VH-VL binders against q9nqz5r112to327. Designs and how they scored, part 1

Scores and structures below are computed, not measured.

Target 1, 216 residues: q9nqz5r112to327
Amino acid sequence: FQSSGVQHHPPEPKAQTEGNEDSEGKEQRWEMVMDKKHFKLWRRPITGTHLYQYRVFGTYTDVTPRQFFNVQLDTEYRKKWDALVIKLEVIERDVVSGSEVLHWVTHFPYPMYSRDYVYVRRYSVDQENNMMVLVSRAVEHPSVPESPEFVRVRSYESQMVIRPHKSFDENGFDYLLTYSDNPQTVFPRYCVSWMVSSGMPDFLEKLHMATLKAKN
Structure headers, positions and changes below count from the first letter of each chain, unless a header shows other numbers; antibody chains are not in Kabat numbers.
F, E and O stand for the ipSAE by ESMFold2-Fast, ESMFold2 and OpenDDE, each averaged over both directions (binder to target, target to binder). V2 = 0.75 x the mean of E and O + 0.25 x the DockQ between their complexes.
[cut] stands for letters that were removed.

## First folded at step 1 (VH-VL)

Design r03
Fold by ESMFold2, look of step 2:
Structure r03 (fold): chain C 216 residues (1-216), chain A 120 residues (1-120), chain B 107 residues (1-107)
Amino acid sequence: as target 1 above (216 residues)
Amino acid sequence: QVQLQESGPGLVKPSETLSLTCTVSGGSISSYYWTWIRQPPGKGLEWIGYIYYSGSTNYNPSLKSRATISVDTSKNQFSLKLSSVTAADTAVYYCAREGYSSSWDYFDYWGQGTLVTVSS
Amino acid sequence: AIQMTQSPSSLSASVGDRVTITCRASQDISNYLGWYQQKPGKAPKLLIYAASSLQSGVPSRFAGRGSGTDFTLTISSLQPEDFATYYCLQDYNYPYTFGQGTKVEIK
């Protein structure tokens, strides 16, 4: 499993996308959809779908990068602070690569059936480039067949890069999260609206609170 | 009140390209999904595809190789091109807005429809 | 693609009759189903969204029911203006698909 190539902190999406490139007929503009104290949220349409790619830039000065990194990896703790999680477990771990396959079952906004994900994740601490990286991608796994109880999500990708202000063990860091659905997956339009209004913002706020409460 | 109006030629020769424009008046094209739907005479409705006002598109797989939907926000218009037409493409073509209410999608505004006949 | 099958293809009824039209999806679509009315020479008009929610301005004699794969549209007391063709539409997954239509005619 490989990183999506975000190994360092790039500029904010507004600065990168202010040039309108309509002459190619495919370039989409980043649209800021939320601007909160701790994070900013942008989105842009995925060509050929009604889905969006999302980008978050966040900054915290009251928790360490290592706390933030570890809270996201701790599946048992995730189940305590994320009320939407029905099930979250590691199915398989590759000791050599450190990649893990997880099964995640989560509530979706009424009246949607709950959805389940099978995904591989990989995480690393890149000391040379002074960053921590978490990446995930939907996969198929023979040990977790589809169930009639849940709608299987077959495609999504996410990546997060965390850059400390000082060190991995002192308070203060920036992070950049990029999240996208695969343009060939079904994802109802009201879930797109919910993602911006509640889903992503609530997740990020709860993640910060969970990190603040976590032990070092 | 939002109004949609289809325009374009009513006759198209086989193997040529069908080209239609939908003009939106009484409202903005921004922040909505704009859709083409067709109905062959005496038959049911077929969803062709949409364009999101920013340019993102999706098409019925049965038509994807031949259909192109585009938007011109400065003219408050979106359009359909359907290449390599045959008699099977003879239909009334509707443009529609896909609305969003209480987490649901639905077509709340439709054009009056325009008949396009494919004939030698 | 999700196939939508309507029954019947046509029916004859008198003013005042109760009319029921069914729509079956080839897979579970929860309640992502709309009902549309089309009169000759006119564009379709939305009646019901989310399987059972009445669109504003639509008379209360129209009622939608169902979830999953089986849905119905009922007209409780047919009026002269209700003679038309009715379509269901699933908007759960792309491509969005319509049923083949049900023509309601005067007996």
Scores: ipSAE 0.000, ipTM 0.423, lowest interface PAE 16.4, mean pLDDT 81
Fold by OpenDDE, look of step 4:
Structure r03 (fold): chain C 216 residues (1-216), chain A 120 residues (1-120), chain B 107 residues (1-107)
Amino acid sequence: as target 1 above (216 residues)
Amino acid sequence: QVQLQESGPGLVKPSETLSLTCTVSGGSISSYYWTWIRQPPGKGLEWIGYIYYSGSTNYNPSLKSRATISVDTSKNQFSLKLSSVTAADTAVYYCAREGYSSSWDYFDYWGQGTLVTVSS
Amino acid sequence: AIQMTQSPSSLSASVGDRVTITCRASQDISNYLGWYQQKPGKAPKLLIYAASSLQSGVPSRFAGRGSGTDFTLTISSLQPEDFATYYCLQDYNYPYTFGQGTKVEIK
């Protein structure tokens, strides 16, 4: 009997009660949206907006941090497993900082128009602190003007921190994904529900599967 | 074809521990989540909990303090223990496999179920 | 826990009839809903997952619809083998919860 008592649940957020103080001194607290096998999804309202910031606390035990990390950096591979990707290209690389500017076009639920993102991506492996970090932030780029074919998302931020259970090359890690964007539309409630309850979970599942299938 | 079969005593005394085993055949227990579900006579279904082949578990909060699920990959089995049973724990107990399809969870294979009666 | 409410609790129908069963969730569960059929003395059988996806081997007369809080199972033309109890299941959040069931009886 494997009585390791290992919990498959993602780690609980350290700061479940953390919130932002709005202009009125009120704290906006995190609310749990979903509790699944591999992740918990949280959200909090962004002060002064109708938008939310999201956090995903997740864990995997059957893939390595490095595998999971590398799959996310592989834009060509993502085009193969993410059916929502219409376009994903690196348009610029900075050799000094290692940052990349990407143009990402993605399908949105019908009848919504597709959205495109221009963002800078940075990543780092911190061996001293035993973590990997991926950060993306929306930017403007002169070589990627707005197109009438897509709705430009001008506000986008994503941060993922991966923390190995043991090492970068052994199975098992926790991760925290913090995400916010403004899709430049007022989503009907049903669309918001789709994005939060289906979009993100589906993406994470596909990412996990893609990681499992990836050849090292 | 994957098959599941529950086994264990059909009668348990109050305050004792209910113990059941599910034997999986026609497929490996690896790479899946395995679940226990119960149904009191003439009533609906209640999810008890699951175990992953690696040993990770989750339980219904209503039963968390009393339920323990374990897995033996070498025997292709997983088990349920429910402590401090009462008459309210009288039910048909099912073991089931959770299907693997995207983000959705469903039970695609079930055992035939085994009735466990709690009585003095 | 998310509460699932089915309607009706029971219904009588004839072979060939169109039957509709509803399931309501206490909160938005997107499309994380399954439908199961249970015959007396048998284990439940999966019919529909992800609210509308038909399980392999299930007849096309079964159809699932809905999203959010309201869901329906439809049997377009009831067959003799379809007289059973049907359950909805939410897999949106733990603990997973079933509806109370709908018994489909022969008229």
Scores: ipSAE 0.544, ipTM 0.820, lowest interface PAE 1.2, mean pLDDT 90

